# Designs tried in a protein design chat: VH-VL binders against Cytochrome c oxidase assembly factor 8 (COA8). Part 155

Target 1, 167 residues: Cytochrome c oxidase assembly factor 8 (COA8), of Homo sapiens (Human) (q96il0)
Amino acid sequence: APERGAERRDTAPSGVSRFCPPRKSCHDWIGPPDKYSNLRPVHFYIPENESPLEQKLRKLRQETQEWNQQFWANQNLTFSKEKEEFIHSRLKTKGLGLRTESGQKATLNAEEMADFYKEFLSKNFQKHMYYNRDWYKRNFAITFFMGKVALERIWNKLKQKQKKRSN

## First folded at step 15 (VH-VL)

Design mg123 (from mf2 with light chain S98R; framework fv_ebronucimab)
Fold by ESMFold2-Fast, scan of step 15:
Structure mg123 (fold): chain C 167 residues (1-167), chain A 124 residues (1-124), chain B 111 residues (1-111)
Amino acid sequence: as target 1 above (167 residues)
Amino acid sequence: EVQLVESGGGLVQPGRSLRLSCAASGFTFSSYAMNWVRQAPGKGLEWVSGISSSGGRTSYADSVQGRFTISRDNGKNSLYLQMNSLRAEDTALYFCAKESPFDYLWGTYAFDIWGQGTMVTVSS
Amino acid sequence: QSELTQPRSVSGSPGQSVTISCTGSSSNIGKGYDVHWYQQHPGKAPKLLISGNSNRPSGVPDRFSGSKSGNTASLTISGLQAEDEADYYCQSYDSRLRGYVFGTGTDVTVL
């Protein structure tokens, strides 16, 4: 979709944060880490005379960022939920309460948690493989377009230099 | 099957509000930007609004800016268009459309999947 | 120009070739933005026919081809068939409007 003013992100069901950079920024802006994905968003400066090729690169980078943030927000949410359920189940099996005598959350030791991590990784193995595949595909496309933009900028600089020399 | 199904259209009086919905199935909805495109009876296509894959970025045609709001719920595979302050000129069949996946070679943003549309008539 | 300009109608006989022009300005096609083409049969949703100036999606016959030069894009339908009778729309992006723009549409009649 085209962007008319300052770029804004709305809160998504996956937990992606809403953030709006300063309107008069002349450069890309790096925001604070998202609460759910734990990734720092980049807000892209849109030049007044952005070329079609530059727009393609920027939109590929923006869509890749949103895809990446949604993936990790969903993974972190799922991990936290399943971890809590696992801990509660194991504590119930041991006949222990959900809270310690000090009122803190009761925890399992590292050896007990190893069962959860093994199960979680095994369960999500295919999902992580497809993530890595898509991540490489996206970065290949971004690198390809970065190369095309670099060539376009070199051509424009040479054309500008030639015009200045003639005038 | 990859499909989009719009709903929520109907007859509404000028100045009133209406909310359109679009239900997506058969693809990973959260991976793609979505758009609303309208077509007045006997007329051509007009782009109305677009939203990024996460819902974090939105854009609007000048004719609807400030009156319409696009949103999405990726957990429900649904796209929405909240239409406020409706005018007779908003009378049209409203389509939801999915942007194509990014391509290694071309980086196209064509609308590759369309719904059948929902009719909105603004009249007294 | 807020919209891309297409001829209102084009007609041909079965087996002939027809070409539909789509003329824009320096803020859209002339700036270098890609042109996409859609086919719409009466009472149906539009269908993507050509993406990125000349690329055919899977399932689109090779009779359909697209090109772009300067401010103008063209859709050519060779070996015209009865089922090609439909409305055709071009689409691009406009940097001045900061949004997508569609063509005025062309009705193709097969005589």
Scores: ipSAE 0.559, ipTM 0.784, lowest interface PAE 1.8, mean pLDDT 85

Design mg124 (from mf2 with light chain G99D; framework fv_ebronucimab)
Fold by ESMFold2-Fast, scan of step 15:
Structure mg124 (fold): chain C 167 residues (1-167), chain A 124 residues (1-124), chain B 111 residues (1-111)
Amino acid sequence: as target 1 above (167 residues)
Amino acid sequence: EVQLVESGGGLVQPGRSLRLSCAASGFTFSSYAMNWVRQAPGKGLEWVSGISSSGGRTSYADSVQGRFTISRDNGKNSLYLQMNSLRAEDTALYFCAKESPFDYLWGTYAFDIWGQGTMVTVSS
Amino acid sequence: QSELTQPRSVSGSPGQSVTISCTGSSSNIGKGYDVHWYQQHPGKAPKLLISGNSNRPSGVPDRFSGSKSGNTASLTISGLQAEDEADYYCQSYDSRLSDYVFGTGTDVTVL
């Protein structure tokens, strides 16, 4: 049945994080932030009477979410790794240990960390430009299909209204 | 060069298990949903299973639900199909297939790239 | 049974036109889901021939065309050539199953 397919898919995790909404949810579900991307995933409800346009829009939104989640998960992991490597390198250059006298993690001041952020942004500039271009293209497509779905819904309501008036 | 290469097929007894692999190259594997489609000797195409780009969502044909598990490793550009409790009816050539990119004008989600398939024979 | 029904075979002479039908129901083609077509030569993987009812991928000759009306999609091959001898499959999506569905397949013979 379609209901069984929708229910099965509604309980399946989406995006890079794994979480499950209530089995028989009738609404889109927003989950906790993903550990790696720090973005909240959405589980999309699949109505039984979903039209082909609605299905395309939902699938496009789901694929865009997963693409976005993967991009930021990878970016955040790279940032964290390079940040730790930078801090350890600078502390080693100064002849300092990784821990303070109180056993806490040794840190760099704002001026030193500014060097890291500047280098990281410069290194990743092209990657972020490609991300922004793809993000705009995807949102253009989503907006276009949202418009098509809206027109379809208006048309269907008008047809039902005219049928009622005619009878 | 864009290609998909399946492996892991072979002769297996009913009730046993087998794991298929599909190696992808020439495109950004992590950006596309992937599917397994099978074809029994002399028969037509049958969709088996699909997996989203991240691996977070999976779907299965009723004939394999509960027995087969689809998975992917985006770091290795690889797709997998774990087949348990195999039956004679599972005998087929198994293709991996990539979903086409979505177009704002046309839509679609056709299967635009296919591997050559790996043969699974369940007999004995 | 398959959700999409095609004739088992069609035949034609070189230079003629043949049409392959793909008949579904209100839960798939009749609901308006797109139909895609694949060509499969013996011993080879399927190749995407028509996407989204009527769009030809790069490299597909313009003598291949697709259309859709009601519960039925059609693939027309004009100017039939020997290399068109192959199996042809339609594919759509079925809302009742929430799954992709393939047609029964049609064997095209050039005589």
Scores: ipSAE 0.556, ipTM 0.811, lowest interface PAE 2.0, mean pLDDT 86

Design mg125 (from mf2 with light chain G99A; framework fv_ebronucimab)
Fold by ESMFold2-Fast, scan of step 15:
Structure mg125 (fold): chain C 167 residues (1-167), chain A 124 residues (1-124), chain B 111 residues (1-111)
Amino acid sequence: as target 1 above (167 residues)
Amino acid sequence: EVQLVESGGGLVQPGRSLRLSCAASGFTFSSYAMNWVRQAPGKGLEWVSGISSSGGRTSYADSVQGRFTISRDNGKNSLYLQMNSLRAEDTALYFCAKESPFDYLWGTYAFDIWGQGTMVTVSS
Amino acid sequence: QSELTQPRSVSGSPGQSVTISCTGSSSNIGKGYDVHWYQQHPGKAPKLLISGNSNRPSGVPDRFSGSKSGNTASLTISGLQAEDEADYYCQSYDSRLSAYVFGTGTDVTVL
């Protein structure tokens, strides 16, 4: 029967590697690079006395991480697929096979591949602009909430010190 | 326009299993956390389970922990609830609900879009 | 879910105001978690009415307002209309349960 701690585990059915923090971890920690996005996930420790404001910050950071990982996993998949299609199409147009005489995968020269990269970047320009806009909005919000949490912690520490002093 | 449609409900005997589905349309499904909420006939709302936008994080109410499994397929715009070891107390209308976009000023996470529900009756 | 307590029913006349209370504890509303409100007409799915204590989604009339103080949140319906006859539910988060919790629900009757 899973305990309450197991309910808060990170799981990823598809597109993201499953990775658990070490046993008895009481801190945030960084995992290995995800195989799809190539980004290192941060696994967030949830403290026993987490405040509502701290929960908002943690959820924002977790959602931003999942958004970022999904974006790059999809971008990498799209890039690889379109690159393969471009190479295959060009080789077919030239009347060449997909493999060299030595059995290696046939490739295009750097000059030919430059056309693909230019096309790919141009085609995805709007998508990258929306990503950058959302990336900055999310990081601004994270910074803003980090500031709120810091002020809350300072206030609570001062409040605790005052009560201890008066007793 | 923006819509959630549940299916898979029905009459089932105690101790058996049932799988619910929720089909999403009209919004970017992969960008939002999803939840299951149930309502027994003539009773109030009870949160059952939630799943993050990527499917990487799940959570469950104590009453269903270990028996129910929430999952999603972002490629199919679908949410699922696998219900095992069903009890008479699980009899309810099951709603699929989407979490609102994160409010960058206030950090609000309300359930802004709901389906019409699918009825699950657990009886012998 | 019985973590958040609401009155079973509230009634009023057309044009008057009614207020629905939602009372929690130190592990939910009292801890500072946001309260959301939902309206449910018979045979229909719930509809988000108020988010984050006092914010109205687009399409919700301004006669609906929300507030929160201490362990209690309140939903006020001013200028009561026949179409407001429905069940109303509050919702918050409970740190002890690590779960979303709903109120017991309130049936609003327009006389």
Scores: ipSAE 0.579, ipTM 0.827, lowest interface PAE 1.8, mean pLDDT 86

Design mg126 (from mf2 with light chain G99H; framework fv_ebronucimab)
Fold by ESMFold2-Fast, scan of step 15:
Structure mg126 (fold): chain C 167 residues (1-167), chain A 124 residues (1-124), chain B 111 residues (1-111)
Amino acid sequence: as target 1 above (167 residues)
Amino acid sequence: EVQLVESGGGLVQPGRSLRLSCAASGFTFSSYAMNWVRQAPGKGLEWVSGISSSGGRTSYADSVQGRFTISRDNGKNSLYLQMNSLRAEDTALYFCAKESPFDYLWGTYAFDIWGQGTMVTVSS
Amino acid sequence: QSELTQPRSVSGSPGQSVTISCTGSSSNIGKGYDVHWYQQHPGKAPKLLISGNSNRPSGVPDRFSGSKSGNTASLTISGLQAEDEADYYCQSYDSRLSHYVFGTGTDVTVL
């Protein structure tokens, strides 16, 4: 479509994000919330002399972030879609229109929405349990590798002392 | 049951473009990084490009940087390689390859599943 | 160009052992990055044979073993069988290139 071509040619960064990372950042930095997951991504700094173990930790953290972002983007999309379908179905059953006089989307009150929330939570209970299990496993692994990196740094300092002693 | 199937290869003239596809089945595609690896006739393996599980991070070999674009569509369980400004040196069998699950003890990543490849011939 | 050097060919008789070397540099194997090994039969896709220096995937016979020391990784095939006739490739990561690198490949001939 021509309309899409025009939008894709927009060179001005348009968004709530005003983050301009330093050209040569020495630290991780946090970006704006993702449109779908509403999570703020961390952009990881890669040290010049990154060890293989440090790279494994960074890749694990990056992979965990992408896994977490994808989970919540899909969950939020599913929630929004099913919520709209529920509202439209209930409004149709009540003989009401889909929009208010002001042109805004018509909604149900908290008591009417309680059925949707109960069904959504029940339907997704096992999915959320598996998410929590994997979330804890990933954080355990991250902590474990952080410990390995810390030990590597300690051993390297001890080796430096030994070399200075011998030289 | 775990399978990768490449397509889109063929005969193409130098300077033109070609798009390769890789269809994944039998595993949770969105959980794994994916790679393209090529092999020129009678030659060895050469890593071409890689993409993270979400598609948020990409990397390229120097020989293809600026000419090739790797992408993925997790909703379609598909990996892509857009090849522009093709050269005779790009003639090769192109494999898609999946990275293994992260080994929580050792942090190992290997290419555990490979497709059969799709042949790209760049010739005038 | 390949960053990891392998011998072009090695040969042996059935029942013998052969070793394939994979030599890198301080930016890859020498820095401590893991080495993986792949087996490729003629006309077929590569198959993961050894992961993370010495780990065998399910279905890989124990006569295949891997090791790593300094700048060099080695794949040893004991009790050679006719089915082992194939090309073998090592793979690691290179910190200077910031990407994966493959070895030059070794053709193993069994009679």
Scores: ipSAE 0.593, ipTM 0.830, lowest interface PAE 1.7, mean pLDDT 85

Design mg127 (from mf2 with light chain Y100W; framework fv_ebronucimab)
Fold by ESMFold2-Fast, scan of step 15:
Structure mg127 (fold): chain C 167 residues (1-167), chain A 124 residues (1-124), chain B 111 residues (1-111)
Amino acid sequence: as target 1 above (167 residues)
Amino acid sequence: EVQLVESGGGLVQPGRSLRLSCAASGFTFSSYAMNWVRQAPGKGLEWVSGISSSGGRTSYADSVQGRFTISRDNGKNSLYLQMNSLRAEDTALYFCAKESPFDYLWGTYAFDIWGQGTMVTVSS
Amino acid sequence: QSELTQPRSVSGSPGQSVTISCTGSSSNIGKGYDVHWYQQHPGKAPKLLISGNSNRPSGVPDRFSGSKSGNTASLTISGLQAEDEADYYCQSYDSRLSGWVFGTGTDVTVL
């Protein structure tokens, strides 16, 4: 059988947090923010009597969460790396050291950083457009399956009532 | 071209360890769950282990639980299977397989792309 | 060892129709989990033939069809051709095992 409640691991490329839900949890658990994506993961409780349709919804929600978390972890990592590289190059051209007199990292003012932000947003425009498209597709599917699960539960209640009357 | 290529199989003695690799190309590896499936000579298919797209969730067949460890490196487009405490009954051709995209109408995850397999023989 | 039962072999002549059954239990097919079908030629990797009980992937001829009722799924090959000679495996999910299960496999021979 697969291990229930597997722990998340922290890897640089995927940016996922290492986190374990509380023992004997009977409900979904919201974890601490991921180191890279800064999103709080939801750890899904798996009911003993989960239907196949309920499993499809849960797996879709879990997969969407992992997709979303990987996207933002990678985006944030790329932003931080390119920002530091930009700051370093600009300080070098200004003849300034990498550290201030106090020993802290030297920084650029907001006006100097404006060009970097504009370039970064422009460079990532298509990537964010495709992310938004996929985000809407995934949320449409989640809503659709939530509706199917709700109808299944209503139908099961009706079947239980009918069977009880027949017995 | 979408492709999976397994490697790392070979002849090993019982009780020893072996690590299998699967190299992916032609698709966004980090977007899909991956699985290992084995087939003993002249026998049918047996699911071994699965891993989610980020590597955050793993699952194992009872026959390998506690002995095998599945992992992935999305930066290298690679899937791994660390096999410890090998037994004669672990002798099989080991395939890596990719799960299909979620079918938005039906909610289906099938194994849509398979590698050619790597042979693991556990014998003294 | 497999958890889903298939006939060991089925045979037919070119142009005929053959049907392969895949019988499970209340923890897998009977519970409502989808059934997938794979075709495996000797010495080759399995190839996805039918997904989600009846859906054909791109490139799979329409002579292959799938259905599911109760504890049993069926794969039907109409207009049987020599190239259809292969092993066929069904697959489903099992809630008792919390994992994927495959069928025992069926060898299709074209006479």
Scores: ipSAE 0.629, ipTM 0.849, lowest interface PAE 1.5, mean pLDDT 86

Design mg128 (from mf2 with light chain Y100F; framework fv_ebronucimab)
Fold by ESMFold2-Fast, scan of step 15:
Structure mg128 (fold): chain C 167 residues (1-167), chain A 124 residues (1-124), chain B 111 residues (1-111)
Amino acid sequence: as target 1 above (167 residues)
Amino acid sequence: EVQLVESGGGLVQPGRSLRLSCAASGFTFSSYAMNWVRQAPGKGLEWVSGISSSGGRTSYADSVQGRFTISRDNGKNSLYLQMNSLRAEDTALYFCAKESPFDYLWGTYAFDIWGQGTMVTVSS
Amino acid sequence: QSELTQPRSVSGSPGQSVTISCTGSSSNIGKGYDVHWYQQHPGKAPKLLISGNSNRPSGVPDRFSGSKSGNTASLTISGLQAEDEADYYCQSYDSRLSGFVFGTGTDVTVL
């Protein structure tokens, strides 16, 4: 089998966890939650004798992770910005300043924030539905390719046993 | 209309730097891996560099490793290639190419959309 | 530098069939990586012609077909037409280089 010459750098997407898997890891490694998406990244181990089918599965999983991380980082950023805008607007409407007498940021109580959460969920319903649809499609494809890889590994073990028996 | 438009090419002296851009339109840029492929005058195609959909993973041909840097800005639908320490052998038409959607049956990634290219000439 | 070997040129008459070979090694085609084919007319960008060994993208005539066996992939153009006169490139992935590789290219001439 030809040795894998050069390994491509697989790094965490911009805005996700800065942590790398341990240097001596021979397995996929799960990192701490990303600061922006709040999702745990998986750092993929690339075996020296990775088959083309195994590479397809890994690429699919890596691209799905990057897609997922981008979606939630953008969603969390949008939520934070719109929340601040909502609070600012409501405080201005009440004739209140942006800071309390103690100099801290003014905030709204739970009853007042209920309106924001309802508005945000309604506004983003379509976007979340499209995300869920794509998430299911991607996981179906991943499961399907995991099955193909499992069958390939079983077949290779079977062929190896036949060769050893015949020798 | 799905389109890729390269820019930034030109005449540059050996040892200098040049930055190429590729503007994407007509598709969700942030969903696809992107690549740079070059073609020297009268010669064949050579893959130069690739970048994942988020920009988190990059890869390079041995001939450009350490000299070129691929990057993207998904908010601007743009792909970039920063070329440092240019050599005469880097003279080529540089194409921007998009990887196809993942085929759930076959898992195939081909370069399905190409730009028209931008010419980089490295000479004195 | 190309890692996949193609004939420099292939010629045929209108209506005939021509076949272009693309020969690699155990680190690319021979390992089982898919082969893609691109058509490039003079002064134009390459166009995807065949993906994943034998799949035709929408809009590609069924006159174009691809196959792969061992270390070699083949592109066959049946019913050769004047507009098929172009350069053809195969592409695969190479595990030794950890990157994509293209063929040397083949110039198809319609006589």
Scores: ipSAE 0.574, ipTM 0.825, lowest interface PAE 2.0, mean pLDDT 86

Design mg129 (from mf2 with light chain H36Y; framework fv_ebronucimab)
Fold by ESMFold2-Fast, scan of step 15:
Structure mg129 (fold): chain C 167 residues (1-167), chain A 124 residues (1-124), chain B 111 residues (1-111)
Amino acid sequence: as target 1 above (167 residues)
Amino acid sequence: EVQLVESGGGLVQPGRSLRLSCAASGFTFSSYAMNWVRQAPGKGLEWVSGISSSGGRTSYADSVQGRFTISRDNGKNSLYLQMNSLRAEDTALYFCAKESPFDYLWGTYAFDIWGQGTMVTVSS
Amino acid sequence: QSELTQPRSVSGSPGQSVTISCTGSSSNIGKGYDVYWYQQHPGKAPKLLISGNSNRPSGVPDRFSGSKSGNTASLTISGLQAEDEADYYCQSYDSRLSGYVFGTGTDVTVL
């Protein structure tokens, strides 16, 4: 029998995309937005002659991407879940069902939803502040190691040029 | 308290399968890469497999590639190792180990927390 | 297979210094990958001693020090104490294997 429903295999259990870059790509590849985090994944090209310093930078960037994707996937899931619970609670208080007469999901008006958004922001304020702190720390470290890699590449390029002239 | 507790080991016949589990507590499990390391009786340490914090990237030692599968469930704070087509040479104490937080100054990520291990014996 | 070579055993008297070598190749230590050191007492899990070349984690005595030059790393234990009697393992990354490698292990005996 024909299969019913869409495939849901484009993300890992943690919300990380299973995006596949084009075959034999020699550059970093940017994919479509992840369904859970809404962030575009970067798939990192691994050079055959990757230096230890280049590996440190790549691992830091990969770990930071996974951390960032997990944070936003969790944030979006928590938002959706708490929004649904809020709507159900308010509808129950009003004596209304979870579905409209047309069979659609019942919703609250903008004034009622403002209460949810205010509560959600207040509740998650500290979590978002810690996220911002860690995001800046990670990006500072990435910039620092990018600088080290750039200097290493310049040095190696100069050494190769000097060796070529000596042969 | 930060701890890792392995389970699932035992006596198993060659060619059969076994699934190991590692339960994590006392730290944010989803923030760290995890590894399996084994030690045959009276022998040294051998790295078996690793998995990134999200589970999106995995790696394996050549000796287990194609037979073992590492996975994690961040919602359950658990790490797993599915071992298929077991051989006598897979007999070992299996440790799960957590990678340290990336050291932003030095760029290091050593295995900072280890479990006590679970013994796997492959024998007829 | 172990890609990093350590001496099988090293011995010393209390208060002395002992050094354990860890020799790799151009695909691991010689390429510049960091070296980590672990201490394992009989029947126990390994404990991290050196968190990358010469760096120590919190709680590890400053008697333990690491160094690295070329394709060789060394762990030095100064002021040797009875509690230091254990197996010691180095670890690095190997680009040829695309994975982590451990040393053969060294048994430290305090005489």
Scores: ipSAE 0.454, ipTM 0.766, lowest interface PAE 2.7, mean pLDDT 85

Design mg13 (from mf2 with heavy chain S30T; framework fv_ebronucimab)
Fold by ESMFold2-Fast, scan of step 15:
Structure mg13 (fold): chain C 167 residues (1-167), chain A 124 residues (1-124), chain B 111 residues (1-111)
Amino acid sequence: as target 1 above (167 residues)
Amino acid sequence: EVQLVESGGGLVQPGRSLRLSCAASGFTFTSYAMNWVRQAPGKGLEWVSGISSSGGRTSYADSVQGRFTISRDNGKNSLYLQMNSLRAEDTALYFCAKESPFDYLWGTYAFDIWGQGTMVTVSS
Amino acid sequence: QSELTQPRSVSGSPGQSVTISCTGSSSNIGKGYDVHWYQQHPGKAPKLLISGNSNRPSGVPDRFSGSKSGNTASLTISGLQAEDEADYYCQSYDSRLSGYVFGTGTDVTVL
């Protein structure tokens, strides 16, 4: 509860700065890589006077980021799981142990792993095709709304200049 | 068949908690933001809470902020609402609702699929 | 209360047209946020009727139309049918609340 409203008000010049994060945190920032997708998330700053069009663009970008992160996290998890299953299955078929004499996890040679990669790509062809299609759709929408936002900002600047001239 | 089915409602005393569930089928649950909307008997619709497609972003109506928690399990195609410190004013039919697809040309915040709702009655 | 204002009820005869208004403020409809409309029959879930001010989802008859001007959105039902007797709600986003807001709801009665 503030004890002195006047002093509290004076510490934050009117009217914008008191009600938003500190100046440096009023910008978008990039976080550390996600553990599963290995993509860096972008934290989007929400301006106090965000227009509806700016909100549409921001929400589109945020949802696209989450869609992209989920896709790659799922692909990386699936790849790792199926790779481990493939290696384990092949080692058992060859009568080899799961670990080397040095205690490290046993691995297959490049020739044997090539079989897995070919199978994985073939199995996931349709999934990757749909990903590319959706990526293009999302990028076209983002570009379109970026253009609309740019035009809105140009119009607002022109409107401000007209106001200044009519003083 | 595209469907949302709510469950977990019932009669509960003031100050206690309840957890609602919403099971989704027939669409790619992981691609869409989800919301909870309530309707008190004989009254209008009130938005309660929303969650982004990954669950990384949540939002709440002022009336439930600090008491309710929205969450989702994309692996189970399920949405949840944990309701704590329930009040008589929370008595309502609770709907889960899906946000429209990624088509911002026409409208971005419409709720295009709704469940049938689950009734929560907070009374002593 | 920041809910959008709708008339409590409107009525008409079969084949007539009725219009439902939805009035907001400078933090929602007046700011330029889209308006969506929902139809709710007694005991049923709401159904999306109009999205983005004027777009009809697949399966919604063309006798339902939406428009928006300034602080007010309107839903027009032409050629009223008995099955149109329902509650109708508008919805928008409110920047002051940082959340969705619904209208007070309108009961449509068909004489």
Scores: ipSAE 0.552, ipTM 0.806, lowest interface PAE 1.9, mean pLDDT 84

